# Ledger of designs, part 38: VH-VL binders against q39962

Target 1, 193 residues: q39962
Amino acid sequence: DPTDGFTEVPLTEDNFVIQKPYDKPLNDRYSYKNGIRRLWVYENDKPFKVGSPTRPRTEIRIKGHDYSSGVWQFEGQVHVPEGTSGVTVMQVFGAVNKATALQLRVYNGDLKSYKSNSVATDIYNKWLRVNVIHKVGKGEITVFINGQQKLVVNDDGPAEHYFKCGVYAAPDGSSNYMESRWKNIKLYKSDNK
Short names: E, the ipSAE of ESMFold2; O, the ipSAE of OpenDDE; V2, 0.75 times the mean of E and O plus 0.25 times the DockQ between their complexes.

## First folded at step 11 (VH-VL; framework fv_ucenprubart)

Design m7 (at its last look DockQ between E and O 0.81; V2 from the best seeds 0.00; counts 0 for: loop humanness VL .298 < .304, pae E 2.4 > 2)
Fold by OpenDDE, look of step 11:
Structure m7 (fold): chain C 193 residues (1-193), chain A 119 residues (1-119), chain B 108 residues (1-108)
Amino acid sequence: as target 1 above (193 residues)
Amino acid sequence: QVQLVQSGAEVKKPGASVKVSCKASGYTFTEYWYMAWVRQAPGQGLEWMGLIYPSSGSTWYAQKFQGRVTMTRDTSTSTVYMELSSLRSEDTAVYYCARGYYDEWMDYWGQGTLVTVSS
Amino acid sequence: EIVLTQSPDFQSVTPKEKVTITCQASQSIGDFLLWYQQKPDQSPKLLIKYAEESYRGVPSRFSGSGSGTDFTLTINSLEAEDAATYYCQQYDFYPDLTFGGGTKVEIK
């Protein structure tokens, strides 16, 4: 199991910060019911800050555990409804050449690293266990789906890192409506890996 | 390694214009970054002037400098420019360019460019 | 416009002593507050992000606290190399960014 050798980092609701279109109330783009966090956004929504050139998003920003060293792991179960496409559902923020070290995107039912490197197919309407391990010292990110290693990539250099999940419209190909649901979001840390 | 290298010191007369350059290297110039300009008068604090998004060329200026400052970029050379017109003695300052993440903090700064305005 | 007021403007401190700098916002900015250090004849360097998070490479003696309108930068045990001017900056109202007036810390 990808969590072997890791220690869970306790999270509270204070660690879950919602980024949403700046002109929408929270409950119009986010809900938390029965342990499930539902995040949605429309292609024509506003960015999360006025004047921002970024694409629309409704994302959970994990707060309080930003990192620039060590070995960190994100775990969560994600459900993407059919019809959602051209969207980032998970990010490892922080890089030198770009804003993120990793983006897991959904395109037509495929889960990919950015536009390539498929990590899962036919994902719609299913719960997938997602584990992302970032070994900062090695500059290495590993993606696990349902406990199986699917991808190993290099990060993009030393930076300030944190994890995000939800929906962030991809640069292109976004569906009008984009949604992801998450449950059992956890963080882990290890000094021995 | 990320580097921001600015043009050299300038001496200008009141009423003139100055154009300072900031050449970026070590990262993808147009990817999720803004370039801010911040100045500092001698013995004074930091003052935000505005920012430009190199990807689009879109700009945001501090109200104080509206109509007097122009920020541009050349993507082919990964260079950002800040032009300040109608210079006054009060514009004497070190001018910094600084890279920032979209909607976030400035992490790398240029070495600064001294602009002296004197009659 | 958001105004950030720092205090004190200046302080002279003996090495090993604790330094406290405050930054007050004219209205709530959540935790979108940065602290910078600027040494003489150098460019500013980022110390703290999100009010309380140390930036990469920053010594552990530096810490930030606060949310809303009141923020504090603390140097737990001042070292000679910490002689500098410190600035707070808000980015809640991005892309409009504003700095505090700065606090100069000198070594006795």
Scores: ipSAE 0.698, ipTM 0.892, lowest interface PAE 0.9, mean pLDDT 95
Fold by ESMFold2, look of step 11:
Structure m7 (fold): chain C 193 residues (1-193), chain A 119 residues (1-119), chain B 108 residues (1-108)
Amino acid sequence: as target 1 above (193 residues)
Amino acid sequence: QVQLVQSGAEVKKPGASVKVSCKASGYTFTEYWYMAWVRQAPGQGLEWMGLIYPSSGSTWYAQKFQGRVTMTRDTSTSTVYMELSSLRSEDTAVYYCARGYYDEWMDYWGQGTLVTVSS
Amino acid sequence: EIVLTQSPDFQSVTPKEKVTITCQASQSIGDFLLWYQQKPDQSPKLLIKYAEESYRGVPSRFSGSGSGTDFTLTINSLEAEDAATYYCQQYDFYPDLTFGGGTKVEIK
């Protein structure tokens, strides 16, 4: 299991900061009910900050555990409803040559690293367990789906990193409405005992 | 390694203009980055001037400098320029460029360019 | 226009003692506050981002706290190398991402 050798880092609601269109109150794009976080955005929504050229997003920014070294792991279960496409649902923020070291995007029911490497297919309307391990010392990010390793990429560091999940409209090809649902979001750090 | 290298010191008379360059290396100039300009008069604090998004060339200027500052970029040389016109003695300062992630913090700064305006 | 007011302007502090610097914003900026360190004749260096998150490579004696309008930078045991001027900056609103006026910290 991808969590073997890791110790869970406790998270509380204070660690789950929602980045959303600047003109929307929290509940207009986000809900948390029965252990499930629903995050959604429209293609024509405002960016996160006034004056920003970035695309619309409603994302959980995990606060309090930014890192630049060590071995860290994100875990969560994601559900993407049919009709959502052209959207990032999970990312590792921070790189030298671009804003992120990893983006997991949904295009027409397929989960990909950016627009390229396939990670999973036929993902609509079901829960997937996603694990992302970042070995900063090796510059490696490994993606697991349902406990199976699917992808290894280089992180393009050194940088300051943090994990995000939710919906962030991709640069091109976004559906009018984009939604993801997340549960059981956890953070781990390597167990060196 | 990320590096921002600025043009050399300049001496100007009141009423002139100055154009300071900032050459970026060690990263992809046109990705999710802005380039900011910040100045610091001798013995004084840091003052925000504005920013440019090198990907689009779009600019945002601090209200104090509207009408006097122009920021441009050349993507083929990975260079940003800041031009300040109608110089006055209070414009004497070190001018810094700094890069930042869109909507996030600034992580790398240039070495600074001293501009002296002698009245 | 967001004004950041730092206090105090100057501190002279005995080595190993605690330094506290405050920054107050004229309106809420959430957690979008940065702290910088600047030594004489050097460019500023980022210490704290997002009000409370240490930037990479920053010694653990530096910490930030606060949200909304009231923010604090703390150096819990001052070292000689920490003598510098410290600035806060808000990074929530464009085009005027203003700085505080600075706090100079010297070793007694």
Scores: ipSAE 0.618, ipTM 0.860, lowest interface PAE 2.4, mean pLDDT 92
ESMFold2 (binder alone), look of step 11: mean pLDDT 91; pTM 0.916

## First folded at step 13 (VH-VL; framework fv_ucenprubart)

Design n1 (at its last look DockQ between E and O 0.86; V2 from the best seeds 0.00; counts 0 for: loop humanness VL .298 < .304)
Fold by ESMFold2, look of step 13:
Structure n1 (fold): chain C 193 residues (1-193), chain A 119 residues (1-119), chain B 108 residues (1-108)
Amino acid sequence: as target 1 above (193 residues)
Amino acid sequence: QVQLVQSGAEVKKPGASVKVSCKASGYTFTEYWYMAWVRQAPGQGLEWMGLIYPSSGSTWYAQKFQGRVTMTRDTSTSTVYMELSSLRSEDTAVYYCARGYYDEWMDYWGQGTLVTVSS
Amino acid sequence: EIVLTQSPDFQSVTPKEKVTITCQASQSIGDFLLWYQQKPDQSPKLLIKYAEESYRGVPSRFSGSGSGTDFTLTINSLEAEDAATYYCQQYDEYPDLTFGGGTKVEIK
């Protein structure tokens, strides 16, 4: 199991900060019911901050555990309803040349690293367990789906990193409506350094 | 490795303009990053002037400098320029460029450019 | 325009003692508050981001706290190398990503 050799880092609601279109109240784009966090945006929504050139998002920014060294792991279960496409659902923020070390995007029912490396197919309307291990010292990120390793990529450090999940419209090709649902979000740190 | 290299010190008379350059290297100049300008008068604090998005050339100026500051970029040389017009003695300062992630912090700063305004 | 008011303007502190610097915003900025250290003739260096998150390479004696309008930078045991001017900056609301006025810390 990808969590073997890891220790869970406790999270509370204070660790789950929502970034959303600047002109919308939280409950217009986010809900948390029965252990499930629903995050959605429209393609024509405003960016997160006034004056930002970025695309619309509603994302959980994990607070309190930014890192720049060690071995860290994100875990969560994601459900993407059919019709959602051209959207980032999970990312590792922080890089030297570009802004992120990893983006997991949904394109027409397929989960990919950015637009290139396939991670999973036929993902609509079902729960997937996602694990992402970042070995900062080696500059490596490994992605697991349902406990199975799917790819290894290089990061782009050194940088400050944090994990995000939700929906963030991709540069192009976004559907009019984008939604992801998340449950059992956990953070781990390796005992072995 | 990321570097921001600024043009050299300048001496100007009141009423003139100054144009400071900031040459970027070691990263994707036209995406992911804004370039900010921050100044510091001798013995004083840091003062935000505004930013430019090199991707589009779009600019956002601090209210204090509206009408006097112009920021531009040249993507072929990966260089950002800040021009301040109608100079006054209180514009004497070190002018810094700094890059920042969209929506986030600034991680690299230029070495600073001293602009002295005196008659 | 969001005004950041730092206190105190200046403090002279015995080595190993605790330093507390405050920054008050004129309106809520959530957690979008940065702390910088600047030594004479140097560019500012980032210490704390997102109000409470230590930047890479920053000694553990530095910590940030606060949310909304009231923020604090703490140096829990002052070292001689920490003599510097410290600035807060908000990065929540454009176009004015304003700085606080600064707090100069000297070794007594």
Scores: ipSAE 0.768, ipTM 0.908, lowest interface PAE 1.5, mean pLDDT 94
Fold by OpenDDE, look of step 13:
Structure n1 (fold): chain C 193 residues (1-193), chain A 119 residues (1-119), chain B 108 residues (1-108)
Amino acid sequence: as target 1 above (193 residues)
Amino acid sequence: QVQLVQSGAEVKKPGASVKVSCKASGYTFTEYWYMAWVRQAPGQGLEWMGLIYPSSGSTWYAQKFQGRVTMTRDTSTSTVYMELSSLRSEDTAVYYCARGYYDEWMDYWGQGTLVTVSS
Amino acid sequence: EIVLTQSPDFQSVTPKEKVTITCQASQSIGDFLLWYQQKPDQSPKLLIKYAEESYRGVPSRFSGSGSGTDFTLTINSLEAEDAATYYCQQYDEYPDLTFGGGTKVEIK
């Protein structure tokens, strides 16, 4: 199991900060019911901040555990409804040449690292267990789906890192409506390098 | 490593214009960054002037400098420019460029450029 | 425009003493507040982001607290190298950014 050798970091609701279109109330793009966090956004929504060049987003920003060293792991179960495409559902923020070390994107039912490196196929309407391990000292990120290793990539250099999940419209090819659902979001840390 | 290198000190007369450059290196210039300009008059605090998105060339200026400041970029040389016109003695300051993540903090700063406006 | 008011403007502190600097916003800015350190003849250096998160490489003696309108930067045990001017900055109204007036800390 990818969590072997890791210690869970206790999270509270204060650690879950929602980023959404600046002109929409929270409940118009986010809900939390029966342990499920539902995040959605439209292709023509406004960005997170006024004047920002970023694409529309509704994302959970994990707060309080930003890191620049060590070994950290994100775990969550994600459900992407059919029709959602051209969207980032999970991010490792922070990099030297770009804003993120990793983006897991959905294109036509396939889960990919950015636009390449297939991670999973035919993911629509299913719950997937996602584990992302970032070994900062090694500059290495490993992605597990349902407990199986699917991807190993290099990060993009030392930076301030944190995890995000939800929906963030891709640069292009986004569906009009984009949604992801998350449950059992956990954070882990390992003292091993 | 990320570096921002600014042009040298300038001496200008009132009414003239000044154009300061900021050359970026060590990262992808046109992705996911803004470049802000912040100035500091002698013995005074930091003052935000505006920012430019090198990827698009889009700019946002502080209201105080609207109509008097122009920020541009040259992607081929990874350089950002800040031009301030109709200079006054009050514009005497050290001018900094600073890189930041979209919607987030500024992490790297230039060394600063002293602009002196005197008759 | 969001106005940030820092207090005090100046303080002279003996090494090993605790330093407290406050920053008050004219309206709620959540936790979108930064703290910078600027030493003489140097560019500003980021210390704290999101009001209470230490930036990479910042000594543990520096800490930030607060949310909404009232924020505090604390130096738990002042070191000689900490002589500098400290600034708060909000980015809640990004891309419209504003700085506090600064607090100069000198070593007594």
Scores: ipSAE 0.586, ipTM 0.864, lowest interface PAE 1.1, mean pLDDT 95
ESMFold2 (binder alone), look of step 13: mean pLDDT 90; pTM 0.907

Design n2 (at its last look DockQ between E and O 0.86; V2 from the best seeds 0.00; counts 0 for: pae E 4.1 > 2)
Fold by OpenDDE, look of step 13:
Structure n2 (fold): chain C 193 residues (1-193), chain A 119 residues (1-119), chain B 108 residues (1-108)
Amino acid sequence: as target 1 above (193 residues)
Amino acid sequence: QVQLVQSGAEVKKPGASVKVSCKASGYTFTEYWYMAWVRQAPGQGLEWMGLIYPSSGSTWYAQKFQGRVTMTRDTSTSTVYMELSSLRSEDTAVYYCARGYYDEWMDYWGQGTLVTVSS
Amino acid sequence: EIVLTQSPDFQSVTPKEKVTITCQASQSIGDFLLWYQQKPDQSPKLLIKYAEESYRGVPSRFSGSGSGTDFTLTINSLEAEDAATYYCQQYDEYPSLTFGGGTKVEIK
């Protein structure tokens, strides 16, 4: 199991900060019911901040555990409804040449690292267990789906890192409506380097 | 490593214009970054002037400098420019460029450029 | 425009003592507050982000607290190298950014 050798970091609701279109109330793009966090956004929504060139987003920003060293792991179960495409559902923020070390994107039912490196296929309407391990000292990120290793990539250099999940419209090819659902979001840390 | 290198000190007369450059290196210039300009008068605090998105050239200026400041970029040389016109003695300051993530903090700063406005 | 008011303007502090600097916003800015350190003839250096999160490489003696309108930067045990001017900055109204007036900390 990818969590072997890791210690869970206790999270509270204060650690879950929602980023959404600046002109929409929270309940118009986010819900939390029966342990499920539902996040959605439209292709023509406004960005997170006024005047920002970023694409529309509704994302959970994990707060309080930003890191620049060590070994950290994100775990969550994600459900992407059919029709959602051209969207980032999970991010490792922080890089030297770009904003993120990793983006897991959905294109036509396939889960990919950015536009390439297939991670999973035919993911629509299913709950997937996602584990992302970032070994900062090694500059290495490993992605597990349902407990199976699917991808190993290098990060893009030392930076301030944190995890995000939800929906963030891809640079292009986004569906009009984008949604992801998450449950059992956990954070882990390893004392091993 | 990320570096921001600014142009040298300038001496200008009132009413003239000054154009300060900030050359970026060590990262992809046209990715998910903004370049902000912040000035500091002698013995005074930091004052935000505005920012530019090198990827698009889009700008956002502080109201105080609207109509008097122009920020531009040259992607071929990874350089950002800040031009301030109709200079006054009060514009005497060290001018800094600073890189930041979209919607986030500024992490790297230039060394500063002293602009002196005197008759 | 969001106005940030820092207090005090100046402190003269003995090494090993605790330093407290406050920053008050004219309106709620959540936790979108930064703290910078600027030493003479140097560019500003980022210390704290999101009001309470230490930036990479920042000594543990520096800490930030607060949310909404009232924020505090604390130096738990002042070192000689900490002589500098400290600034708060909001990015809640990004891309419109504003700084506090600064607090100069000198060593006795």
Scores: ipSAE 0.718, ipTM 0.899, lowest interface PAE 0.9, mean pLDDT 95
Fold by ESMFold2, look of step 13:
Structure n2 (fold): chain C 193 residues (1-193), chain A 119 residues (1-119), chain B 108 residues (1-108)
Amino acid sequence: as target 1 above (193 residues)
Amino acid sequence: QVQLVQSGAEVKKPGASVKVSCKASGYTFTEYWYMAWVRQAPGQGLEWMGLIYPSSGSTWYAQKFQGRVTMTRDTSTSTVYMELSSLRSEDTAVYYCARGYYDEWMDYWGQGTLVTVSS
Amino acid sequence: EIVLTQSPDFQSVTPKEKVTITCQASQSIGDFLLWYQQKPDQSPKLLIKYAEESYRGVPSRFSGSGSGTDFTLTINSLEAEDAATYYCQQYDEYPSLTFGGGTKVEIK
């Protein structure tokens, strides 16, 4: 199991900061009911910050556990409804030459690293367990789906890192409406550092 | 690695303009980064002047500098420029460029450019 | 426009003693507050983000606290190299990135 050798890092609600279109009230883009966080955005929504050239998002930014060393793991269960495409649902923020070390995107029911490396297919309308292990010292990120290793990529150098999940419209090919649902979001740290 | 290298010191007369350059290297200039300009008069605090997005060229200026400041960029040389017009003696300052991701902290700063405005 | 008021303007402190610096915002900024250190003839260096989170490589003697309108930077045991001017900056009202007036800390 990908969590073998890891210790859970406790999270409370103050660790779950929602980034949303700047001109929308929170409940227009986010809900949290019965342990399930629903995050959605439209292609023509405003960015998170006034004047920003970035695409629309409604994302959980995990706050309070930014890291620049060690071995860290994100875990969560995601559900993506059919019709959602051209969207990032999970990311590792921070890299030397770009904004992110990893983006897991959904294109027509496929989960990919950015537009290229396949992670899973036929993902619509079911819950997937996602684990992402970041070995900062090796510059290596490993993605697991339902406990199975699917992808190993390079993180592209040292930075301040943090995890995010939700919906963030991709540069091209976004559906008009984009949604993901998340539950059981957890953070782990390895003691072998 | 990431570097921001600014142009050299300038001496100007009141009423003139100054254009300070900031050349970026070690990262993708046109992706997800703003460049802010911050000045510091001798013995005084830091003062935010505005920012530019090299990706689009869009700018945002502090109200105090609206109408006097122009920020531009040249993507082929990975350089941003800050031009301040109608200079007066209180514009004597060190001018810094600094990079940041749109909702985050500024992580890399230029070395500063001293602009002296004297009669 | 959000105004940040730092206090004190100047502080002379015996080595190994605790230093406290305050920053007060004219309206609530949540925890969107940064602390910087600037030594003479150098560019500012980030110390604290999100009011309380240490930036990478920052010594553990530096800590931040607060939310809303009242914020504090603490140096628990002042070292000689900590003589500098310290600034708070807000980024809640982006793209306005206002700084406080600064607090100069010197070794007594």
Scores: ipSAE 0.372, ipTM 0.772, lowest interface PAE 4.1, mean pLDDT 91
ESMFold2 (binder alone), look of step 13: mean pLDDT 92; pTM 0.925

Design n3 (at its last look DockQ between E and O 0.91; V2 from the best seeds 0.00; counts 0 for: pae E 3.0 > 2)
Fold by ESMFold2, look of step 13:
Structure n3 (fold): chain C 193 residues (1-193), chain A 119 residues (1-119), chain B 108 residues (1-108)
Amino acid sequence: as target 1 above (193 residues)
Amino acid sequence: QVQLVQSGAEVKKPGASVKVSCKASGYTFTEYWYMAWVRQAPGQGLEWMGLIYPSSGSTWYAQKFQGRVTMTRDTSTSTVYMELSSLRSEDTAVYYCARGYYDEWMDYWGQGTLVTVSS
Amino acid sequence: EIVLTQSPDFQSVTPKEKVTITCQASQSIGDFLLWYQQKPDQSPKLLIKYAEESYRGVPSRFSGSGSGTDFTLTINSLEAEDAATYYCQQYDNYPDLTFGGGTKVEIK
């Protein structure tokens, strides 16, 4: 199991910071009910900050555990309803040549690393367990879906890193409405190097 | 690896304009990053001037400098420019460029350019 | 529009002693507060982001605290190399990213 050898890092609501369109109240784009966080955005929504050229997002930014060394793991369960496409649902922020080391995007029911490396197919309307292990010393990020390793990529470091999940409109090809649902979001750290 | 190299010191008279350059290397100039300008008068603190997004050329200027500052970029040379017009002696300062992640902190700074405005 | 007021303007401190620098915002900025160190004749260097999170490579003697309007930078045990001017900056009112007035710290 991808969590073997890891110690859970306790999270509270203070660690779940929501980035959303700057002109919307939180409950217009986010809800947390019965252990499920629902995050949604429209293609024509405003960016997170006034004047920013970034695309619309409603994302959990996991705060308080930014890292630049060690071995870290994100875990969560995601549900993407049919009709959501052209959207990032999970990412590892921080790289030298670009802003992120990893983006998991949904295109027409397929989960990909950015627009290229396939991670999973037929993902709509079901819960998937996602684990992402970042071995900073090796510059490697490994993605697991339902406990099975699917992808290993380079992290393009060194950088300051953190994890995010939710919905963030991709550069092109976004559906008019984008939604993801998340539960059991956890963070792990390993003593191994 | 990442470098921001600014143009050399300048001496100007009141009423003139100055154009400071900032050449970027070691990263993708046109994506992910804004370029900010911050100045510091002798013996004084840091003062925000504004920023430019090299990808689109879109700019945002601090209110104090509206109408006097122009920021541009040349993607063929990976260079950002800051031009300040109608100079006053109070504009004597070191002018820094700094890159930042979109919507986040600034991680690399240029070496600074001293602009002296003397009457 | 957001004004950041730092205090004190100047502090002379014995080595190994604790340094405390405050930054007060004219309106709530949540945790969107940065701290910088600037040594003589150098460009500023980022120390703290999100008010309390150490930036990569920053020694553990530096820490930040606070949220809303009241923020503090602490140097737990001052070292000679820490003689510098320290600035806070807010990045909540993006892209108008104002700085505090600075606090100069010197070795006594």
Scores: ipSAE 0.435, ipTM 0.793, lowest interface PAE 3.0, mean pLDDT 91
Fold by OpenDDE, look of step 13:
Structure n3 (fold): chain C 193 residues (1-193), chain A 119 residues (1-119), chain B 108 residues (1-108)
Amino acid sequence: as target 1 above (193 residues)
Amino acid sequence: QVQLVQSGAEVKKPGASVKVSCKASGYTFTEYWYMAWVRQAPGQGLEWMGLIYPSSGSTWYAQKFQGRVTMTRDTSTSTVYMELSSLRSEDTAVYYCARGYYDEWMDYWGQGTLVTVSS
Amino acid sequence: EIVLTQSPDFQSVTPKEKVTITCQASQSIGDFLLWYQQKPDQSPKLLIKYAEESYRGVPSRFSGSGSGTDFTLTINSLEAEDAATYYCQQYDNYPDLTFGGGTKVEIK
């Protein structure tokens, strides 16, 4: 199991900060019911901040555990409804040449690292267990789906890091409506460097 | 490593214009960054002037400098420019460029450029 | 425009003493507040982001607290090298950014 050798970091609701279109109330793009966090956004929505060139987003920003060293792991179960495409559903924020070290994107039912490196196929309408391990000292990120290793990539250099999940419209090819659902979001840290 | 290197000190007369450059290196110039300009008059605090998105060339200026400041970029040389016109003595300051993530904080700063406006 | 008011403007502090600097916003800015350190003849250096998160490489004696309109930067035990001017900055109204007036900390 990818969580072997890790210690869970306790999270509270204060650690879950929602980023959404600046002109929409929270409940118009986010809900939390029966342990499920539902996040959605439209292609023509406004960005997170006024005047920002970023694409529309509704994302959970994990707060309080930003890191620049060590070994950290994100775990969550994600459900992407059919029709959602051209969207980032999970991010490792922070990099030297880019804003992020990793983006897991959905294109036509496939889960990919950015536009390449297939991680999973035929993911629509299913719950997937996602584990992302970031070994900062090695500059390495590993992605697990349903407990199976699917991808190992470099992190593009040292930076301030944190995890995000939800929906962030891709640079292009986004569906009009984009949604992801998350449950059992957890954070882990390894005692080993 | 990320570096921002600014042009040298300038001396200008009132009414003239000044154009300061900021050359970026060590990262992808047009990827997910803004470049802000911040100035500091002698013995005074930091004052935000505006920012430019190198990827698109889009700009956002502080209201105080609207109509008097112009920010541009040259992607071929990874350089951002800040031009301030109709200079006054009050514009005497050290001018900084600073890189930032979209919607987030500024992490790297240039060394600063002193602009002196005197008759 | 969001106005940030810092207090005090100046402090002269003995080494090993605790330093407290406050920043008050004219309206709620959530936790979108930064703290910078600027030493003489140097560019500003980021210390704190999101009001209470230390930036990488920042000594543990520096900490930030607060949300909404009232924020505090604390230096738990002042070191000689901490002589500098400290600035708060909001980025809630991004891309319209504003700084506080600054607080100069000198060593007695």
Scores: ipSAE 0.739, ipTM 0.904, lowest interface PAE 0.8, mean pLDDT 95
ESMFold2 (binder alone), look of step 13: mean pLDDT 92; pTM 0.932

